# Designs tried in a protein design chat: VH-VL binders against q17rb8r558to768. Part 8

Target 1, 211 residues: q17rb8r558to768
Amino acid sequence: TAELSHLTKNVPIFVCTMAYPTVPCPLHVFEPRYRLMIRRSIQTGTKQFGMCVSDTQNSFADYGCMLQIRNVHFLPDGRSVVDTVGGKRFRVLKRGMKDGYCTADIEYLEDVKVENEDEIKNLRELHDLVYSQACSWFQNLRDRFRSQILQHFGSMPEREENLQAAPNGPAWCWWLLAVLPVDPRYQLSVLSMKSLKERLTKIQHILTYFS

## First folded at step 20 (VH-VL)

Design y2
Fold by OpenDDE, fold request of step 21:
Structure y2 (fold): chain C 211 residues (1-211), chain A 119 residues (1-119), chain B 108 residues (1-108)
Amino acid sequence: as target 1 above (211 residues)
Amino acid sequence: QVQLVQSGSELKKPGASVKVSCKASGYTFTNYAMHWVRQAPGQGLEWMGWINTYTGEPTYAQGFTGRFVFSLDTSVSTASLQISSLKAEDTAVYYCARGPYDYGEFDYWGQGTTVTVSS
Amino acid sequence: SYVLTQPPSVSVAPGKTARITCGGNNIGDRSVHWYQQKPGQAPVLVIYYDTDRPSGIPERFSGSNSGNTATLTISGVEAGDEADYYCQVWDYSSDYVVFGGGTKLTVL
């Protein structure tokens, strides 16, 4: 079996919570359908599946994030602990089903690059401002909450020198989005954005609300 | 090498009981579920259910509740099928088959055990 | 209950291609496994998850699954391929394993 890096057809979808680029997403798998899904993902060499939050209208959301399997711990009773990390974002084009789990044809999302020097400058300023606000927010959290976040998500990633190097933008934005106690619909809206400026603006709005 | 070795043929009277054993070797017994499949003479394969080899929890298909009991002896990597109150219609070949815990493919089968119920 | 339908028999001349079908409602949404059973022997897995071959199974054996029909294809049929073939799926609605009725392949 060959490793598939760009799976876009019949992508298996784990319907559960929000996932984000670069953010670890450990899973405890106990349902047969997802046991099967994970096993097949490994057997086929893809070692990937999509994560989408549930949606009452469409079974799962129109947007999600690919999860890369880093490690699988099989338990004797058939359960497994799956160590995954967020990869590419995607938009759902078509929904399907296989062996009881959802599948999708997907389109990967990438940020639109800003080319204008003035816009880049403004983007940098906004980025730095929001980052500072994020740091302040995190530092002002109660010790218990900070510890919990650090234990589950790790430390907030550092600022990147090149804001447009990665197709998903700075990693700290996704980390922050993952830890902010906001509605999944709000998080989903940010996940779907292809503009770093728009994401930063929305994140800033949330931070202001919680400040 | 993975092997499932079943007990020998059985001839029983109606109302009697029979116990078919399936000894596994060549792999970690508890890593796979054990399924049971029945095949009446000249008929097709019929799934009877499965047993979790780690927890010992059995699951029976419709039509195989009550008189059919799945059990384990993990110390010797053996799964067993017991049929009580045998009937003529229980005459069949019984197979144990290894499968993953996700209802996937049966990659290894026992050689089968013929149970004949005759007055 | 979920039902799988197979033709009772298929005949093929040596060297030709045999196709054994397995019908089921939206069977394409299920992974189909195929077993070969020769007289007096236990079933042997020949195709799993629609298209994959276990080690030791010749490349002559292939599978497909779409819509309402799964197909086991045996190219270059040999006398030794004469056997009963069964398709199998997992009914995720009931958590039951379901077998087809079996197809007897005769090599003429």
Scores: ipSAE 0.900, ipTM 0.954, lowest interface PAE 0.5, mean pLDDT 95
Fold by ESMFold2, fold request of step 21:
Structure y2 (fold): chain C 211 residues (1-211), chain A 119 residues (1-119), chain B 108 residues (1-108)
Amino acid sequence: as target 1 above (211 residues)
Amino acid sequence: QVQLVQSGSELKKPGASVKVSCKASGYTFTNYAMHWVRQAPGQGLEWMGWINTYTGEPTYAQGFTGRFVFSLDTSVSTASLQISSLKAEDTAVYYCARGPYDYGEFDYWGQGTTVTVSS
Amino acid sequence: SYVLTQPPSVSVAPGKTARITCGGNNIGDRSVHWYQQKPGQAPVLVIYYDTDRPSGIPERFSGSNSGNTATLTISGVEAGDEADYYCQVWDYSSDYVVFGGGTKLTVL
């Protein structure tokens, strides 16, 4: 079966930057291989491709995020401006190549829901604490930096009443990870997490470091 | 709809020059690259190179970096191939073909222009 | 520079299946495009991206590509299928186009 007809097999991989669920990822595409990849995704109606960061040992990282194409604008200078938003996270199972770009067989990731009553209470307490810390950090940024974040990423998503409703957890967590200037290895470890508690704990650590 | 119409056949002597034109219609000319392909009598297809129809920047295949010049007149949606110092070995059919600005396919071809070089 | 190899000719009886091969090192990692050229005519795209068929090309035409071999398959061969067939890829090291040498399909 061709990679364009299966969303989990021979998935096209753009090796560039870190992407996160729900977060816009605008791209400027120059290379012939990626121009082809984008054009094919539109022609087939898939309108998706994986985004991974590079990796020294394996060409690209073991985890990534699917990007959903919202709009493509072909510019006269040969560039493509691609408006995307992050979708499902994935783990790489098998690596390949096609037309000069990377491909992968993947499996999608979702958070494991916490069912224990005491654990749910502790999770809500941690969530509310870290959310408050994130809001405080953002409000205490210099106006220049806050304005740049708002221009590029928009405002922080509102907190959600049901913390575990979304398969990837609260959207504000991903927004925050996208705007924070952290080491790619740390970003990748958080992307791969299936525990909201672990993700919140890591975010808290990051916020403490940058305060 | 999409059409590439090439200029008529040419009979030339060695040492002369020839210009083959390829006029595009039915699409936005600058949205696709224009490729040139040669086919000598009884032989296969040989890619000569392409021209970026927006910037005018040509790219020539290895054996075509000397006497062959690609050019454009975007005001009339036309790509041209000029061959100088013609040799008998230049006798061939010359095709234009459009392609995307990526590693894609040639979906439309001109009808071909026969250039014959003989004394 | 990347090289494509095609057999010079293939003969097939009417109504049977023709298979035209295009050999190349790791050609399965490349998209293969196929063109039909009848005598005195320009090439016509018949298969692209290994398996896709342009509008107007009969379903009898199909393609496959894996390992070191891409194949154009024409089922129910008709006299009108008699033509030269070329495979084409891109050489990513040079950004050059590469054509195979062509295969003449004869319908007996």
Scores: ipSAE 0.648, ipTM 0.855, lowest interface PAE 1.6, mean pLDDT 91

Design y4
Fold by OpenDDE, fold request of step 21:
Structure y4 (fold): chain C 211 residues (1-211), chain A 119 residues (1-119), chain B 108 residues (1-108)
Amino acid sequence: as target 1 above (211 residues)
Amino acid sequence: QVQLVQSGSELKKPGASVKVSCKASGYTFTNYAMNWVRQAPGQGLEWMGWINTYTGEPTYAQGFTGRFVFSLDTSVSTASLQISSLKAEDTAVYYCARGPYDYGEFDYWGQGTTVTVSS
Amino acid sequence: SYVLTQPPSVSVAPGKTARITCGGNNIGDRSVHWYQQKPGQAPVLVIYYDTDRPSGIPERFSGSNSGNTATLTISGVEAGDEADYYCQVWDYDSDYVVFGGGTKLTVL
């Protein structure tokens, strides 16, 4: 089955929680509308759907993350456990509905590359600093919480040599964003950013708050 | 090969009861819901409801509550429809149809069971 | 309750194209499935989720769905296509499965 990685029209949207690039997002699907959505995603070969948090004004947030279906475990009673991982970030352009679930026309987000050498240097310094702060924060967590995070999200990804190699920037940033106990609105703001510097700055601010 | 085989035609008097069976084969019985569809003579298809083949929980459409009972015998992969206190208007062909648990398409149907209620 | 409306009958000459419509409020927001039923036989799924064909169904059968109308199209109609055709949707507001009234296709 060929994967359709460039789905931008009528993308099915799972309205639930925050999802992030490269971060695993296991789902327990029990509602018929989402059962249907998942089944169709598999049948059509896309094996993808969007994840957005709920929004009071717009039904769901203007930004989200695509989820790639890695595996689906169908339970006898029709429920399913869906193994997914975060892919591309997106901005919602148009909202729709199909079979009771939300759909959207979307635009994928990618980081804007920094070209100036001085800026790259500064970015690297900031990156390394925030990474260190993140490590310290995680190590200082109570053992119980640390274990829970590791069990659910896995280990924090290592630093990358090239900060701009991936369109979504370093994976550890998303991992950290996923595990930080912050408001979804704040997480959403970070998700929508196309500047690694801005994301790092916000993450640093959060880390400082929790230190 | 997926197959749904229903019980034979029934002739009943008003007030009697009838039980139509639907035996499934060729797939895991509990992976799909079983739907029931009624078709009166010369009329269209009418959805009666469905039964969760794993939990045994039935859901009835409006107009099919009370006298209509969905049941299972999972040991033989069989769904059943029982109609009590039969009326003349219950005369119809009754179909079982396999469907997903998401109210999607009915991809396999039984051959139908004709129930005739006549005095 | 959600209602699907089909024409009671459609006639077509052999080799021509038959179009059977299924009307419903915002039916485009619902996936439409189509069934063929020949006399004395059980219904057979011919189109599901608006446009998809089950295995074994000829390519002559196609479907579309937008706005308030879904359409089953049968190109190159054959005598064997004479049957009743039913559209079906899930009414997610009531959690009911709803069938259209059916359309008798006559091949002239």
Scores: ipSAE 0.900, ipTM 0.953, lowest interface PAE 0.5, mean pLDDT 95
Fold by OpenDDE, last read:
Structure y4 (fold): chain C 211 residues (1-211), chain A 119 residues (1-119), chain B 108 residues (1-108)
Amino acid sequence: as target 1 above (211 residues)
Amino acid sequence: QVQLVQSGSELKKPGASVKVSCKASGYTFTNYAMNWVRQAPGQGLEWMGWINTYTGEPTYAQGFTGRFVFSLDTSVSTASLQISSLKAEDTAVYYCARGPYDYGEFDYWGQGTTVTVSS
Amino acid sequence: SYVLTQPPSVSVAPGKTARITCGGNNIGDRSVHWYQQKPGQAPVLVIYYDTDRPSGIPERFSGSNSGNTATLTISGVEAGDEADYYCQVWDYDSDYVVFGGGTKLTVL
């Protein structure tokens, strides 16, 4: 179908919370408009839709994350439990509407690779430092909070050997961003960044604040 | 094969009541909503509302409240429409139609039940 | 109340293309479904979600939807295509299903 060929045009948008690359995002869908959206996504074979946080001025934020449907459980009463995981980040170019839910024309975001060897070295050092800080932060959380995080988001991903292998950078950064109790505005700022260095710097700043 | 089989034609006097049944087969009854559509002689299709086949909760369109009652017998996968205090203007063909719980397309229809109200 | 407007009738010669329109305010923001109803029969879904065909529906049937107009197109019209055609949408503002007034297609 047309929807399969153009995942950048008229992308259905679920307006709710923040979503991040590689981070699981389970959904309980009960509104008819989103029931329809999910059903259509499955029927057409795309099995994807965008997630954006609500915005008072623009209906939804300028940046979001695609969600990949892994599994859908349709309940007899019409509700559904949707197992999704974060995919590509995107920037909204144009907003629309279809069957009561929001749509968007989007462009995907990918990190800009660092090519200079010295810069790569510095990036690695920063990465390792911030990772250690993140680990310390998480370990120092109260048991009940740590357990809740683990139950909802799973364990913190391990460090990757190649920091620039994935277009969205290391997975642990997104996991951390998802679990940090920060304002969505800060989360959005990080989500929109195409520089791993900038993301790490921002995350480090947040960690320092909560330490 | 998905089938919706409705009860036979009805001839009633004004003030009487009628109950139209719609028996579903070939699919899980509770996975889809059941819609009711009215078509007066020589007129178009008019959506009357729908019933949640799992919960039994009916939703009526404007103009179809009060005298119109949707009900279920899930044991036999049957939805029913009851019209009380029949009027001449209730003369029409009534259809049950299967649809999703998201107000999507009606992919299967009953054959229709003609209800004639005449003195 | 959301309203769908269809022409009362459309006539077409056999082998030609019939176009049946369904007008509505920003109907492009809604998915349009089309039903065929032959005399004395129940409606049959022929197009859903603007463009998709159910199994068993000939490729001669197609749909489009943009702006304020949805269109059912029947190419290579046959005598058997003579029927009433209804468009339908979900009015997500009222949670009502809305039908057009229907269009009688006559094959000359």
Scores: ipSAE 0.901, ipTM 0.955, lowest interface PAE 0.5, mean pLDDT 95
Fold by ESMFold2, last read:
Structure y4 (fold): chain C 211 residues (1-211), chain A 119 residues (1-119), chain B 108 residues (1-108)
Amino acid sequence: as target 1 above (211 residues)
Amino acid sequence: QVQLVQSGSELKKPGASVKVSCKASGYTFTNYAMNWVRQAPGQGLEWMGWINTYTGEPTYAQGFTGRFVFSLDTSVSTASLQISSLKAEDTAVYYCARGPYDYGEFDYWGQGTTVTVSS
Amino acid sequence: SYVLTQPPSVSVAPGKTARITCGGNNIGDRSVHWYQQKPGQAPVLVIYYDTDRPSGIPERFSGSNSGNTATLTISGVEAGDEADYYCQVWDYDSDYVVFGGGTKLTVL
């Protein structure tokens, strides 16, 4: 519901890994504080929490992605297996703490739409080119690596008719960033981008590097 | 309906032992931890620790790591507290209380068992 | 270990509002649970996670928590509300549950 997507104050933050919109993010939860955080999220019906990577200067990064809980399975050894998928991206405004886990006040991020007809044409051309490069990269992977990606992440999402319809841009871009072996600095930089053109340009640079 | 029913009150001499039982019903016993709480006469509530009913692993609060033993009989959905080498200061009401595995709230309590230790 | 402080007693006239405090260093960064214990009875959960109310607890029971103080508020106090009230937190540094000393609510 729209009510659940508007959580912006004292948002629970899991400090662990990179997460991206639309991308599954399976978790193994060990610590009682995160087990508490997840149980409360289910109990209150919000069924979501933020994911941020750690940062030595600020405890966790200034940008992250909300994770939506799809399923939880508790194990005998005190671990939990949590099935999540990425939702909205956010910028951290204020950091806090609750019961030993991090919290944040956040501002959600959406792409800024391009309205100029010439820029839309150029964006579509760039999109189609980079999409083709991504498909080629995936097809040129050794069978072992391709199979691992398919098992963990599923198939690359189909390209979309309206490139700017989704608030975070095309899902295939996020899928590709999740599977590419890139430096965390690039990952966080792309997560924070509000320009689809800039995101596609970075993806193109990464794919060219691996070609 | 969730219910925790404790064994009856006990009168003991110093040096004896006592076993307080807590029988659970109305829920899946292993889905919740069982906590033990002491209340000495005229005093407040004191957490003694809990037992993980799923793994059987006990956790004892600081002052309860010696003469106090938590145990389970999952076949009859029962948690037990055994106190050995009883002392006069062990005189109290002992409660079992159900809680989550993350040290959260205690939503159901047993009726309490009074243990009196006197010479 | 983490310390919770409560006033030993609070007196309130029938129909008025009772406020029972639970003090602790940065208690606003912790979830506070509240229990009611009537004489000769086991405690009953009345508020959990600062503000949430279990089923069957009247809405005149409410909670708040910020800074160094959590507060249980009982509006429209009735004689049946006479009890001892305890706050509880998780001391996550030591993995202990901690109770406050309790507050006796008297309805005059």
Scores: ipSAE 0.647, ipTM 0.844, lowest interface PAE 1.6, mean pLDDT 91
Fold by OpenDDE, look of step 20:
Structure y4 (fold): chain C 211 residues (1-211), chain A 119 residues (1-119), chain B 108 residues (1-108)
Amino acid sequence: as target 1 above (211 residues)
Amino acid sequence: QVQLVQSGSELKKPGASVKVSCKASGYTFTNYAMNWVRQAPGQGLEWMGWINTYTGEPTYAQGFTGRFVFSLDTSVSTASLQISSLKAEDTAVYYCARGPYDYGEFDYWGQGTTVTVSS
Amino acid sequence: SYVLTQPPSVSVAPGKTARITCGGNNIGDRSVHWYQQKPGQAPVLVIYYDTDRPSGIPERFSGSNSGNTATLTISGVEAGDEADYYCQVWDYDSDYVVFGGGTKLTVL
């Protein structure tokens, strides 16, 4: 199981939308190539595949997020409803193809830890500020939008005490990035960042824009 | 146990019609597509197409349009191949084969039905 | 149309290793399935998705696929392995299933 969790070669890539760590990503699969991909991922036991947005130049983006399959419903007509959740972020090293779907050799992304006490303090302050701004933004949304977000993405994750415990940082940042109506290119830039400070800064900028 | 049982051998005259049946058992019939494969005497395997066992929608390979018709009777888990206006070149063994809806492997095959077209 | 090329025949002595090739343009980008067909019988799936074996198929049967060639390998060949072998792929460009021409394996 551990070996399967570190799939880095010939990773199947679902080219569709943005995915983020810890964020649920339900899929409705109807194309034969992706039905095959999903079936194979289950059969091999990996139960994982990468998610990338489309790119006009390279077929799909240079960065993406792994999706963990939690449940698959195979429908009689050949369609599949797939319950997935975001896992590790990755950078694409090499692109390939298998049975009509894209594959990639990848490297996983992890945040760079801040070790200086003063920097940690500053990071905490920034985090708390942006979290507060995010909460305010969400609370000020119209009821119908708020309800839609809650239905699709669930509730905003709580503030974490240890900001550097997870390799991808706080979960609420990814939740927020998923629900904010920003361009995928902008979202990709944030997804590719290994600095929590940089991500928070970008998120804060977006929140300010929508305030 | 998964089984595909086909109808018996057929001897027909040119211009006649034949219907080959394939009865499935041991699994949920609509969970898998049914493929048809032709094998002329001394020749290789040739894919004819497939039918969606849930929707009933057939897909025919090139060269198997017009005279060839795939159909279903889901009440008895049976797929059928009908060939009209039979020709001598239609002489072959016809197989039904179970496969996924994603064009994957054919894991179970019928025993084959020999159709001989002779004057 | 996508074409798979197999040698018409392969001969091997008992106990030796037989290799049956299936050629196709960038066939490594496709999953290859292999079928065994004995005289007067229906085909039997022996390898699927390049390397996987169905239940009941001996470990002597293995598959590989890279570049322009897929290979079915039968180690320790037995008299009972004498049969026709077919490779098969899905052509995702045409949405057709394509079979190779078949290879007759003769056990000497």
Scores: ipSAE 0.854, ipTM 0.925, lowest interface PAE 0.6, mean pLDDT 95

